# Ledger of designs, part 29: VHH binders against A disintegrin and metalloproteinase with thrombospondin motifs 9 (ADAMTS9)

Target 1, 201 residues: A disintegrin and metalloproteinase with thrombospondin motifs 9 (ADAMTS9), of Homo sapiens (Human) (q9p2n4r1735to1935)
Amino acid sequence: LPQNCKEVKRLKGASEDGEYFLMIRGKLLKIFCAGMHSDHPKEYVTLVHGDSENFSEVYGHRLHNPTECPYNGSRRDDCQCRKDYTAAGFSSFQKIRIDLTSMQIITTDLQFARTSEGHPVPFATAGDCYSAAKCPQGRFSINLYGTGLSLTESARWISQGNYAVSDIKKSPDGTRVVGKCGGYCGKCTPSSGTGLEVRVL
Short names: E, the ipSAE of ESMFold2; O, the ipSAE of OpenDDE; V2, 0.75 times the mean of E and O plus 0.25 times the DockQ between their complexes.

## First folded at step 23 (VHH; framework vhh_6fv0_2)

Design y4 (from x6 with T102Y; at its last look DockQ between E and O 0.85; V2 from the best seeds 0.00; counts 0 for: pae E 2.6 > 2)
Fold by OpenDDE, look of step 23:
Structure y4 (fold): chain B 201 residues (1-201), chain A 122 residues (1-122)
Amino acid sequence: as target 1 above (201 residues)
Amino acid sequence: QVQLQESGGGLVQPGGSLRLSCAASGFTFSSYYMYWVRQAPEKGLEWVSNIDSGGSSTYYKDSVKGRFTVSRDNAKNTLYLQMNSLKPEDAAQYYCAKDLEYHYSGEPWDYRGQGTQVTVSS
């Protein structure tokens, strides 16, 4: 059985993009092979829950008083704030790139992402410039349920930027992760050292 | 080099008025939000008011709304704070501050002047 999309081409004579069953770490997984007409096809995982629960956001509002965290940290569009953070954006994901050799999600691949607002935001990434008072408003959500994959315990996020803070929650089975990240200005991204490593369930 | 110089502070009785000025240089004044902040003895810096680059939108701390008015003259590179109906709790060192760039690492009002003292006493 093929272990990657290139092997699918070799073994099956396939040249069309689509879903294929690959043997990954001893189990059959459904992988979307893109670029099958090329010599370097790429592997993607189709997210069952799609855009609604797989998104990344850099929040665009900034408090006039950056030393406060109003409304107990709850987001409000009618906040005493300006809406001019140029790095702001919202991206949702239907498929995510996976490196089957390292078993890491390539978060910067946006081929099957939709940016509905502002600038594109990488997978599993969030940020803002809302406040310097530990009041993160940027959000990201990961839902791998139904894919056959889960995040490993080694998957970690780093906070970057000024007054950067993050609140990240992972489900016990590693299939769900939600995060709030921000600062003045700050963001959270998967650690470059550990990456966003996944395992086969 | 960014330079900000506050003036206009002084001693007034409760209910009195002061008008603070801030002379700005070393940056394109008309391109930035400007802030008024204050620091009372044994307290940290607190936000008082800010104004957008064009002067069309103004924002105030709740405790000073209706009493303080922020304005700017971009042709003169000057920021103003009209303070009416002053209260003892308004006594503080008042600073004008320049908005920071997104990539700046530090405190929100790192670019500020030396301040001007406002004292409210009977």
Scores: ipSAE 0.842, ipTM 0.953, lowest interface PAE 0.5, mean pLDDT 95
Fold by ESMFold2, look of step 23:
Structure y4 (fold): chain B 201 residues (1-201), chain A 122 residues (1-122)
Amino acid sequence: as target 1 above (201 residues)
Amino acid sequence: QVQLQESGGGLVQPGGSLRLSCAASGFTFSSYYMYWVRQAPEKGLEWVSNIDSGGSSTYYKDSVKGRFTVSRDNAKNTLYLQMNSLKPEDAAQYYCAKDLEYHYSGEPWDYRGQGTQVTVSS
């Protein structure tokens, strides 16, 4: 079976974007091939649990008093907040780009992302400008269950920015990650930069 | 170059009133939230009040609500704090502070004046 979308074109004569089965690291994976009418098709993984469980957020509220962490860190719509952080955004993902040679998700490829508010936000990232008291409100969620992939155990996040903080929870099987990230202003990103390491289950 | 000059402090009895002023220059005053913060001896800076860029929305620390009123005159580049029913716990150095640009990475209220002293005693 083909090992990338370019081989799908060669071996099957296919010219349409769509789902194809590829042999990756000895396992059969369902891969969405995009750009099949071109010389440079790209590989995407369709997320079984979709937009509701795969999203990235830069939170748009900023506390009037940034030196506190009110509500025990819980988010409240009635906070004493300004709704004016211009970097804010919310992106959700139906598919994510994968580099099958390196086995990395390309977090900055937004072709199959839907940005419902503000600026596009890369996969697996979050941030805010809410508080200088280490009170993160920005959230991201990853759910790879059913894709045949999981994050490697070495997958880690770094916090960047003034007073930046992150709270990252990764499931034991590496298919689910949730994060809360922020600062004054701060964000979290995968430690590998724009790539997020995965393995075949 | 941001310049802020507070004035109007002094000694008052408990229950008295003071009106603080802050003259601003070196930035587009009408584009920024402005803050009043205060510092008592051996304490850090404490948020007191702030006001949006247009002057229509005002916000207060709970302990000063109903006693203090923040206002601004964008034509004169001036911020005000009317302080009524002053209590001994209000005694502090009061600072006028400019809102930080969201890409600035310094401390809250880094852009503030020299302050004006408010003392409340019998």
Scores: ipSAE 0.436, ipTM 0.796, lowest interface PAE 2.6, mean pLDDT 91
ESMFold2 (binder alone), look of step 23: mean pLDDT 82; pTM 0.833

Design y5 (from x6 with Y104W; at its last look DockQ between E and O 0.75; V2 from the best seeds 0.69)
Fold by ESMFold2, look of step 23:
Structure y5 (fold): chain B 201 residues (1-201), chain A 122 residues (1-122)
Amino acid sequence: as target 1 above (201 residues)
Amino acid sequence: QVQLQESGGGLVQPGGSLRLSCAASGFTFSSYYMYWVRQAPEKGLEWVSNIDSGGSSTYYKDSVKGRFTVSRDNAKNTLYLQMNSLKPEDAAQYYCAKDLETHWSGEPWDYRGQGTQVTVSS
């Protein structure tokens, strides 16, 4: 079986974008091959749980009083807030790009993402400018269940920015990660040193 | 350079009134939210009130709502705080502060004046 989308073209004579089974690390994995009419097709993983469980958010509200964390950190539409953070955005993902040589998710490839509000936000990224009191409101969600992939133990996030804070929760099997990230202003992203590495289950 | 100068503080009895003013220069005053914050001795800065750039929306700490009124005159580059029904717990150094658009460094309300003292007699 082919080990990347270029081999699908060569070994199977295929030239259409679509789902193909590839042999990755000795195991069978379903991969969406894009750009199959070109010399440089790209590999994507279709997310079984789609947009509703795979998204990245930079939250757009900022507290009038940034020195507090009201509502015990809960998000409320009736907050004493202003909706004016210009970096705000929300992106959701149907597929994510994977580099099959390094087994890294390429978080900045947005070809199969939809940005429904504001600026595009890379996969596995969240932030805000809500509060200086450790009150993160930005959220991201990763759900790899059913894809045949899980995140490895090496995947970690860094917080960046003034008063930046993150609360990252990984499931034991590495298929679910949720994050709450923010600051005054702050965000979290996968560490460039570890990347967002996956393994075939 | 951003310049903010508060005035109008003083000594008042409980239940009395004061009107604070803040003269602003060195920035486009009408483009920014403006704040009143206060600091009691050995305490941190406490948010009191703020007002949007056009002056149409005002916001207050719960304990001062109904007693304090923030306003601005964009033609005069001046921010005001009318304080009525003053209580001993309102005694503090009062500062006006300019909003920040990006807070990747610095503290809340870094751009503030030297303040004006409000003293409420017991």
Scores: ipSAE 0.547, ipTM 0.842, lowest interface PAE 1.9, mean pLDDT 92
Fold by OpenDDE, look of step 23:
Structure y5 (fold): chain B 201 residues (1-201), chain A 122 residues (1-122)
Amino acid sequence: as target 1 above (201 residues)
Amino acid sequence: QVQLQESGGGLVQPGGSLRLSCAASGFTFSSYYMYWVRQAPEKGLEWVSNIDSGGSSTYYKDSVKGRFTVSRDNAKNTLYLQMNSLKPEDAAQYYCAKDLETHWSGEPWDYRGQGTQVTVSS
């Protein structure tokens, strides 16, 4: 059985993009092979829950008073704030790129992402410039349920920027992660050292 | 080099008025939000007011609304704060501050002047 999309080409003579069953770490997984007409096809995982639960956001509002966290940190569109943070954006994901050799999600691949607002935001990434008072408003959501994959315990996020804070929650089985990240200005991204490593369930 | 110089502070009785000025140089004044912040003894810096780059939108701390008015003259590179009906709790060192760049690594209101002292006493 093929272990990557290139092997699918070799073994089956396939040249069309689509879903294929690959043997990954001893189990059959459904992988979307893109670029099958080329010599360098790429592997993607189709997210069952799609855009609704797989998204990344850089929040665009900035408090006039950056030293406060109003409404106990709850987001409000009618906040006493500026709405001109140029780095703001919202991206949702139908498929995510996976490196089957390292078993890491390539978060910067946006081939099957939709940016509905502002600038594209990488997978598993969030941020804002809302406040310096530990009041994160940027959000990201990961739902790998139904893919056969889960995030490993080594999957970690780093906070970057001024007054950067993050609140990240991962489900016990590693299939669900939600995060709030921000600062003045700050963001959270998967650690470059550990990456966003996944395992086969 | 960004330079900000506040003036206009002084001693007034409760209910009195002061007009603060801030002379700006070393940056394109008309391109930035400007802030007024203050620091009372043994307290941290607190936000008082800010104004957008064009001067069309103004924002105020709740406790100063209706009493303070922020304005700017971009042709003169000057920020103003008209303070009416002053209260003892308004006594503080007042600073004008330049908005930070989004890519700048610094504290809020790092770009501020030396300040001007406002004292309110009967």
Scores: ipSAE 0.798, ipTM 0.937, lowest interface PAE 0.6, mean pLDDT 95
ESMFold2 (binder alone), look of step 23: mean pLDDT 80; pTM 0.809

Design y6 (from x6 with E101D; at its last fold request DockQ between E and O 0.89; V2 from the best seeds 0.76)
Fold by OpenDDE, fold request of step 26:
Structure y6 (fold): chain B 201 residues (1-201), chain A 122 residues (1-122)
Amino acid sequence: as target 1 above (201 residues)
Amino acid sequence: QVQLQESGGGLVQPGGSLRLSCAASGFTFSSYYMYWVRQAPEKGLEWVSNIDSGGSSTYYKDSVKGRFTVSRDNAKNTLYLQMNSLKPEDAAQYYCAKDLDTHYSGEPWDYRGQGTQVTVSS
């Protein structure tokens, strides 16, 4: 059984992009092979929940008073805030790239991401410049349910930036992660510079 | 380097008025939001007001709304704060502050002047 998309080409003579079953770490997983016409196809994982639960956001509003956290930290569009954070953006993901050799999600691959607002935001990343008072508004959501993959225990996030804070919740099985990240200005990114480590369930 | 110099403070009676000025230099004044902040005795710095780069939008702390007016003259690189109906609780050292760059590491109003003292007393 093929272990990557290149092997799919070799073994099955496939040249079309699409979903294929690959043997990954001893289990058969459905992987989307992109670029099958080339000599370097890439592996992607189709996210069952797609855009609704797989997104990354850099929040664009900044409080006029950066020393407060109004509304108990809840986001409000009618906040006493300016709306000019240039790094703001919202990206949702239908597929995510996986490096099957390292078993890491390549969070910076945006081939199957849709940026609906502002600048593209990498997978599993969030940030803002909302407040210096531990009031993160940037959000990211990861839902790997149904993919056969889960995040490993080593999959962690770091907060970067000025007054950077993060509140990240990971499900026990590692298939679901939601995070709020921000600062003045701050963000959260995967702790490893290479990606987000996953395992086969 | 960024330089800010506040002036116009003084002693006034309750109900009196003061007009603060802030002379800015060392940066493109017209490109930045500007802030007024104050520090009362035994209190930390608190936001009072800010104004957008062009001066078209102004924002105020609730307690000063209707009494204070922030404005700016970009041609003169000057920020103003008209303070009317002053109350004892308005007494503080007042600072003008430059908006931070998004990559700056520090406190929100690190770029501020030496301040000007406002005292409100009968």
Scores: ipSAE 0.884, ipTM 0.967, lowest interface PAE 0.5, mean pLDDT 96
Fold by ESMFold2, look of step 24:
Structure y6 (fold): chain B 201 residues (1-201), chain A 122 residues (1-122)
Amino acid sequence: as target 1 above (201 residues)
Amino acid sequence: QVQLQESGGGLVQPGGSLRLSCAASGFTFSSYYMYWVRQAPEKGLEWVSNIDSGGSSTYYKDSVKGRFTVSRDNAKNTLYLQMNSLKPEDAAQYYCAKDLDTHYSGEPWDYRGQGTQVTVSS
């Protein structure tokens, strides 16, 4: 069975984008092959839980009083806020790209993402400019359940920026990760040292 | 070089009024939100009020809402705070502060003047 999308072209003569079963690290996975009309097709994983559970956000509201964390850190649409953070954005993901050689998610590939507000935001990324008082409002969510993949324990996030704070929660099996990230201004992203590595379940 | 000079403080009886002024220079005043913050002895800085760059939207700490009014005159590069119905708990050094750019790496209200003292007699 083919081990990447280029082999699907070679072994089966396929030239259409679509879902194919590939042998990855000794197991059968369903991989979406994009760019099959080219010499460099790309491999994507279709996210079973889709946009609603796979998203990245840089939150656009900023407190008038940045020294507080109102509502015990809960988000309110009626906050005493200004909606003027120019870096804000929200992206949700139907598919994510993987590099099957390194088993790394390519977080900056947004081909199968939808940006519904502001700037595109890479997968597994969140931030804001809301408060200097440890009050992160930016959110990301990862749900790999049903894909046959999970994140390895080596995946780590780093916080960047002034007063940057992150709260990252991972499920024991590595299929679910949620993050709350922000600062004045701050973001969290996967560490460049470890990347966002997956393993086959 | 940002310069902010507060004035108009003084001694007042409970229930009295004061009007604070802040003369601004060294930046484009009309491009920034402006703040009033205050500091009582042995306490940290406390947000009192702020106003958007055009002067159309104003915001207040709950304890001063209805008693204090912030305003600005962009032609004169001046920020104002009208303080009515003053209470002993309003006694503090009052500072005028410039809003920060989102690329700035520092503390809220780092750009403030020397302040003006408001004292409310018991």
Scores: ipSAE 0.641, ipTM 0.875, lowest interface PAE 1.4, mean pLDDT 92
ESMFold2, look of step 23: ipSAE 0.569; ipTM 0.852
ESMFold2 (binder alone), look of step 23: mean pLDDT 83; pTM 0.842
OpenDDE, look of step 23: ipSAE 0.820; ipTM 0.944
ESMFold2 (binder alone), look of step 24: mean pLDDT 81; pTM 0.817
OpenDDE, look of step 24: ipSAE 0.841; ipTM 0.950
ESMFold2, look of step 25: ipSAE 0.426; ipTM 0.791
ESMFold2 (binder alone), look of step 25: mean pLDDT 84; pTM 0.855
OpenDDE, look of step 25: ipSAE 0.819; ipTM 0.940
ESMFold2, fold request of step 26: ipSAE 0.560, 0.525, 0.526; ipTM 0.848, 0.824, 0.837
ESMFold2 (binder alone), fold request of step 26: mean pLDDT 81, 81, 81; pTM 0.815, 0.817, 0.820
OpenDDE, fold request of step 26: ipSAE 0.884, 0.884; ipTM 0.967, 0.967

## First folded at step 24 (VHH; framework vhh_6fv0_2)

Design z1 (from y3 with E101D; at its last read DockQ between E and O 0.86; V2 from the best seeds 0.78)
Fold by ESMFold2, look of step 25:
Structure z1 (fold): chain B 201 residues (1-201), chain A 122 residues (1-122)
Amino acid sequence: as target 1 above (201 residues)
Amino acid sequence: QVQLQESGGGLVQPGGSLRLSCAASGFTFSSYYMYWVRQAPEKGLEWVSNIDSGGSSTYYKDSVKGRFTVSRDNAKNTLYLQMNSLKPEDAAQYYCAKDMDTHYSGEPWDYRGQGTQVTVSS
């Protein structure tokens, strides 16, 4: 069985984008091959739980009074807020790109993402400019269940920015991660030192 | 150089009125939200009111709604606070503050003037 999408082209004579079974680290994994008409096809993982459980958000509202954390930190549509954070955005993901040599998710590849509001937001990223009182409103969600992959324990998030805060929750099996991130202004992203490494289950 | 100068404070009786003014220079006044904040003895800065860049939307701390009115004159680079029905709890040093650009550093209301004192005696 092929070990990457380029080998699918060579060994099977395929030139069509689609799902193929690849031998990755000695295990069978279903990989979407894109750009098969070219010399440089790309490997993607189709997310079984789709865009409702795989998304990244930079929240667009900012408190009029940034020194408080109102509503006990809950998000409200009727907040005392300004909808004027120009860096805001929301991206949801049907597929994510994987580098099969390093086993890293390429969070900035948005080819199979949909940006429904504002700026594109990379996978596994969240932020806001809501409050200086440690009141994060930005959300991200990762759900790899059913893909045959999980995140390794090496993945770490960093907070960046003024009053930046993050609350990252990982499942024990590495298939689910959710984050709440923000500041005045602040975000969380995977650490460049660890990246988002995955393993085949 | 951002410069903000508050004026109009003074001593009033409970139920009285004052009108604060803030003269602004050194930035494009009409591009920014502007704030009134206050500081009572032994307390931190407290948000009182703010107004959008065009002056059409105004916002208030709950305890001053209906008594205070924020306004601006972009042709004169001036921010105002009309304070009616003043209470002893309103006594504080009042500051005019410029909204900060959305970057990763600084404190809320760092760009403020020297303030003007409001004293309410009964």
Scores: ipSAE 0.651, ipTM 0.879, lowest interface PAE 1.4, mean pLDDT 92
Fold by OpenDDE, fold request of step 26:
Structure z1 (fold): chain B 201 residues (1-201), chain A 122 residues (1-122)
Amino acid sequence: as target 1 above (201 residues)
Amino acid sequence: QVQLQESGGGLVQPGGSLRLSCAASGFTFSSYYMYWVRQAPEKGLEWVSNIDSGGSSTYYKDSVKGRFTVSRDNAKNTLYLQMNSLKPEDAAQYYCAKDMDTHYSGEPWDYRGQGTQVTVSS
């Protein structure tokens, strides 16, 4: 059984992009093979819950008073705020790239991401320039349920930027992660520059 | 080098008025939001007002709404704060501050002048 998309080409003579079953760490997983006409196809994981629960956001609103955290930190899009944070954006994900050699999600791959607002935002990343008062508004959501994969304990995040803060919650099984990140200006990104480590369930 | 110089402070009675000015240089004044902040004794810096780069939109701390008016003259690189109906709780050192770059690491109003003292007393 093929262990990567290149082997799918070799063993099955396949040349079309699509879903294939690969043997990954002893289990059959459904993997989307992209670039099958090339010598270097890439592996992607189709997210069952898609855009609704797999997204990354850099929030665009900024408080006029950067020393406050109004509404007890709750998000209010109707706020009297500055709306000129040029780094703002919202990206949702139907598929995410996985490096099967390192078993990491390549969070910077946006081939199957949809940016509905502003600038593209990498997977598992969030940020804002909302406030310097520990009041993060940027969000990211990861849902790997149904993919056969989960994040390992080594999958962590770092806060970067000025007054950067993050509140990240991971499910016990590692299939669900929700994060709220921000600063003045700040973001949270995977701690590893190479991506997020995953394991086969 | 960014330079900001506040003036116009002084001693007034409750209900009195002052007009603060801020002379700016060393940056493209008309491209930035400008802020008024103040620091009362034994308190930290607090936001008072800010104005967008073109002067079309103004924003105020709730306690000064209806009494203070921020404005700017981009041709003169000058920021103003008209303070009417002054109250004792308005007494503070007032600073004008430049909006900081989004990549700046530091405090929100690090680029500010030496300030001008406003005292409100009978």
Scores: ipSAE 0.897, ipTM 0.971, lowest interface PAE 0.5, mean pLDDT 96
ESMFold2, look of step 24: ipSAE 0.626; ipTM 0.868
ESMFold2 (binder alone), look of step 24: mean pLDDT 83; pTM 0.840
OpenDDE, look of step 24: ipSAE 0.834; ipTM 0.947
ESMFold2 (binder alone), look of step 25: mean pLDDT 82; pTM 0.823
OpenDDE, look of step 25: ipSAE 0.819; ipTM 0.941
ESMFold2, fold request of step 26: ipSAE 0.595, 0.608, 0.550; ipTM 0.864, 0.865, 0.848
ESMFold2 (binder alone), fold request of step 26: mean pLDDT 84, 81, 81; pTM 0.855, 0.815, 0.818
OpenDDE, fold request of step 26: ipSAE 0.892, 0.892; ipTM 0.970, 0.970
ESMFold2, last read: ipSAE 0.608, 0.589, 0.482; ipTM 0.866, 0.855, 0.816
ESMFold2 (binder alone), last read: mean pLDDT 81, 80, 81; pTM 0.811, 0.811, 0.819
OpenDDE, last read: ipSAE 0.892, 0.892, 0.892; ipTM 0.970, 0.970, 0.970

Design z2 (from y3 with T102V; at its last look DockQ between E and O 0.87; V2 from the best seeds 0.71)
Fold by OpenDDE, look of step 24:
Structure z2 (fold): chain B 201 residues (1-201), chain A 122 residues (1-122)
Amino acid sequence: as target 1 above (201 residues)
Amino acid sequence: QVQLQESGGGLVQPGGSLRLSCAASGFTFSSYYMYWVRQAPEKGLEWVSNIDSGGSSTYYKDSVKGRFTVSRDNAKNTLYLQMNSLKPEDAAQYYCAKDMEVHYSGEPWDYRGQGTQVTVSS
């Protein structure tokens, strides 16, 4: 059985992009092979829950008073805020790229991401410039349930920026992660930079 | 270099009025939100008011709403704060501050002047 999309080409003579079953770390996983006409096809994982639970957001509103956290940190889009944070954006994901050699999600690959607002935001990334008072508003959500993959225990996030804070929750099985991140201005990203380590369930 | 110079502070009785001014230089004044902040003795800096770059939108701390008015003259690179019906709790060192750059790693309102003292006493 093929272990990557390149092997799919070799073994099956396949040249079209699509879903294929690959043997990954001893288990059969469904992988989307993109760029099958090229010598360097890429592997993607189709997210079962799609856009609704796989998204990344840089929140665009900023408090006039950067030293406060109103409403106990609850988001209020109707707030009398500045709405001029140019880095703001919202991206949702139907597929995510995986490096099968390193077993890392390549979070910066946005080939199958949809940006509905502002600037594209990498997978598993969130941020804002809402407040300097530990009041994060940016959100990200990861749902790998049904893919056969989960995040490893070593999967971590780092906070970057000024007054950066993060509140990240991971499910026990590592298939679900939600996070709030922000600062003035701040963000959270996977600690490995562009990758997030996963394991086969 | 960003320079801000506040003036207009002084001693007034409760119920009195003051008009603060802030002369700005070293940056494109008309491109930035401007802030008034104050610091009372043994307290930290607190937000009082801010105004958008064009002067069309103004925002105030709840405790000063209806009493203070922020304005700006972009042609003169000057920010103003009209303070009416002053109360003892308004006594503080008042600073004008330039809006932070989004990638700035400093504290809020690091770009501020030396301040002007407002004292309210009977």
Scores: ipSAE 0.747, ipTM 0.915, lowest interface PAE 0.6, mean pLDDT 94
Fold by ESMFold2, look of step 24:
Structure z2 (fold): chain B 201 residues (1-201), chain A 122 residues (1-122)
Amino acid sequence: as target 1 above (201 residues)
Amino acid sequence: QVQLQESGGGLVQPGGSLRLSCAASGFTFSSYYMYWVRQAPEKGLEWVSNIDSGGSSTYYKDSVKGRFTVSRDNAKNTLYLQMNSLKPEDAAQYYCAKDMEVHYSGEPWDYRGQGTQVTVSS
């Protein structure tokens, strides 16, 4: 069986974008091959839980009083806030790109993402400019259940920015991660050194 | 260089009034939100009020709503705070502060003047 989408073209004579079974690390994995008419097809994983459980957000509200964390950190649309953080955005994902050589998710590929508000936000990324009082409002969610993949233990996030803070929770089996990230202004992203490495289940 | 100069403080009895002014220079005053913040002895800076760049939207700490009014005159580069029905807990050094750019990595209200003292005693 082919080990990447280019081999699917060469070995099986396939010419259409679509789902194909690949042999990855000695196991079968279903991969969406995009760009099959070209010399450089790309590998994607279709997310079984889709947009509702796979999203990234930079929150757009900023407190008038940035020295507090009101509502015990809960989000309220009626907060005493300015809706003027120009970096704000919300992206959700039907598929994510994977580099099959490194077994890492390529978080900046948005070909199968939908940005419903503001700027595109890479996979596994969140942030805000809400508060200097460690009150993160930006959220991301990852759900790989049913894809045949899980995140390895190497996945780490870095908080960046003024008063940057993150609260990131990973499931023991590596299929689910949720995070709250923010600052004045701050974000969290996967560490460039470790990336988002996955393994085939 | 951003310059902010507060004035109008003084001694007043409970229930009295004061009007604070802040003269601004060294930046485009009409492009920024402006803030009033205060600091009581042995306390941190406390947000009191702010006003948008055009002067149409005003915001207040709950304990001063209905007693304080923030305003601005963009032609004169001046911010005002009308303080009515003053209480002993309003006694503080009052500062005028400029809004900060989102890329600034300093503290809230770093761009403020020297302040003007408000004392409320019976």
Scores: ipSAE 0.580, ipTM 0.848, lowest interface PAE 1.7, mean pLDDT 92
ESMFold2 (binder alone), look of step 24: mean pLDDT 81; pTM 0.812

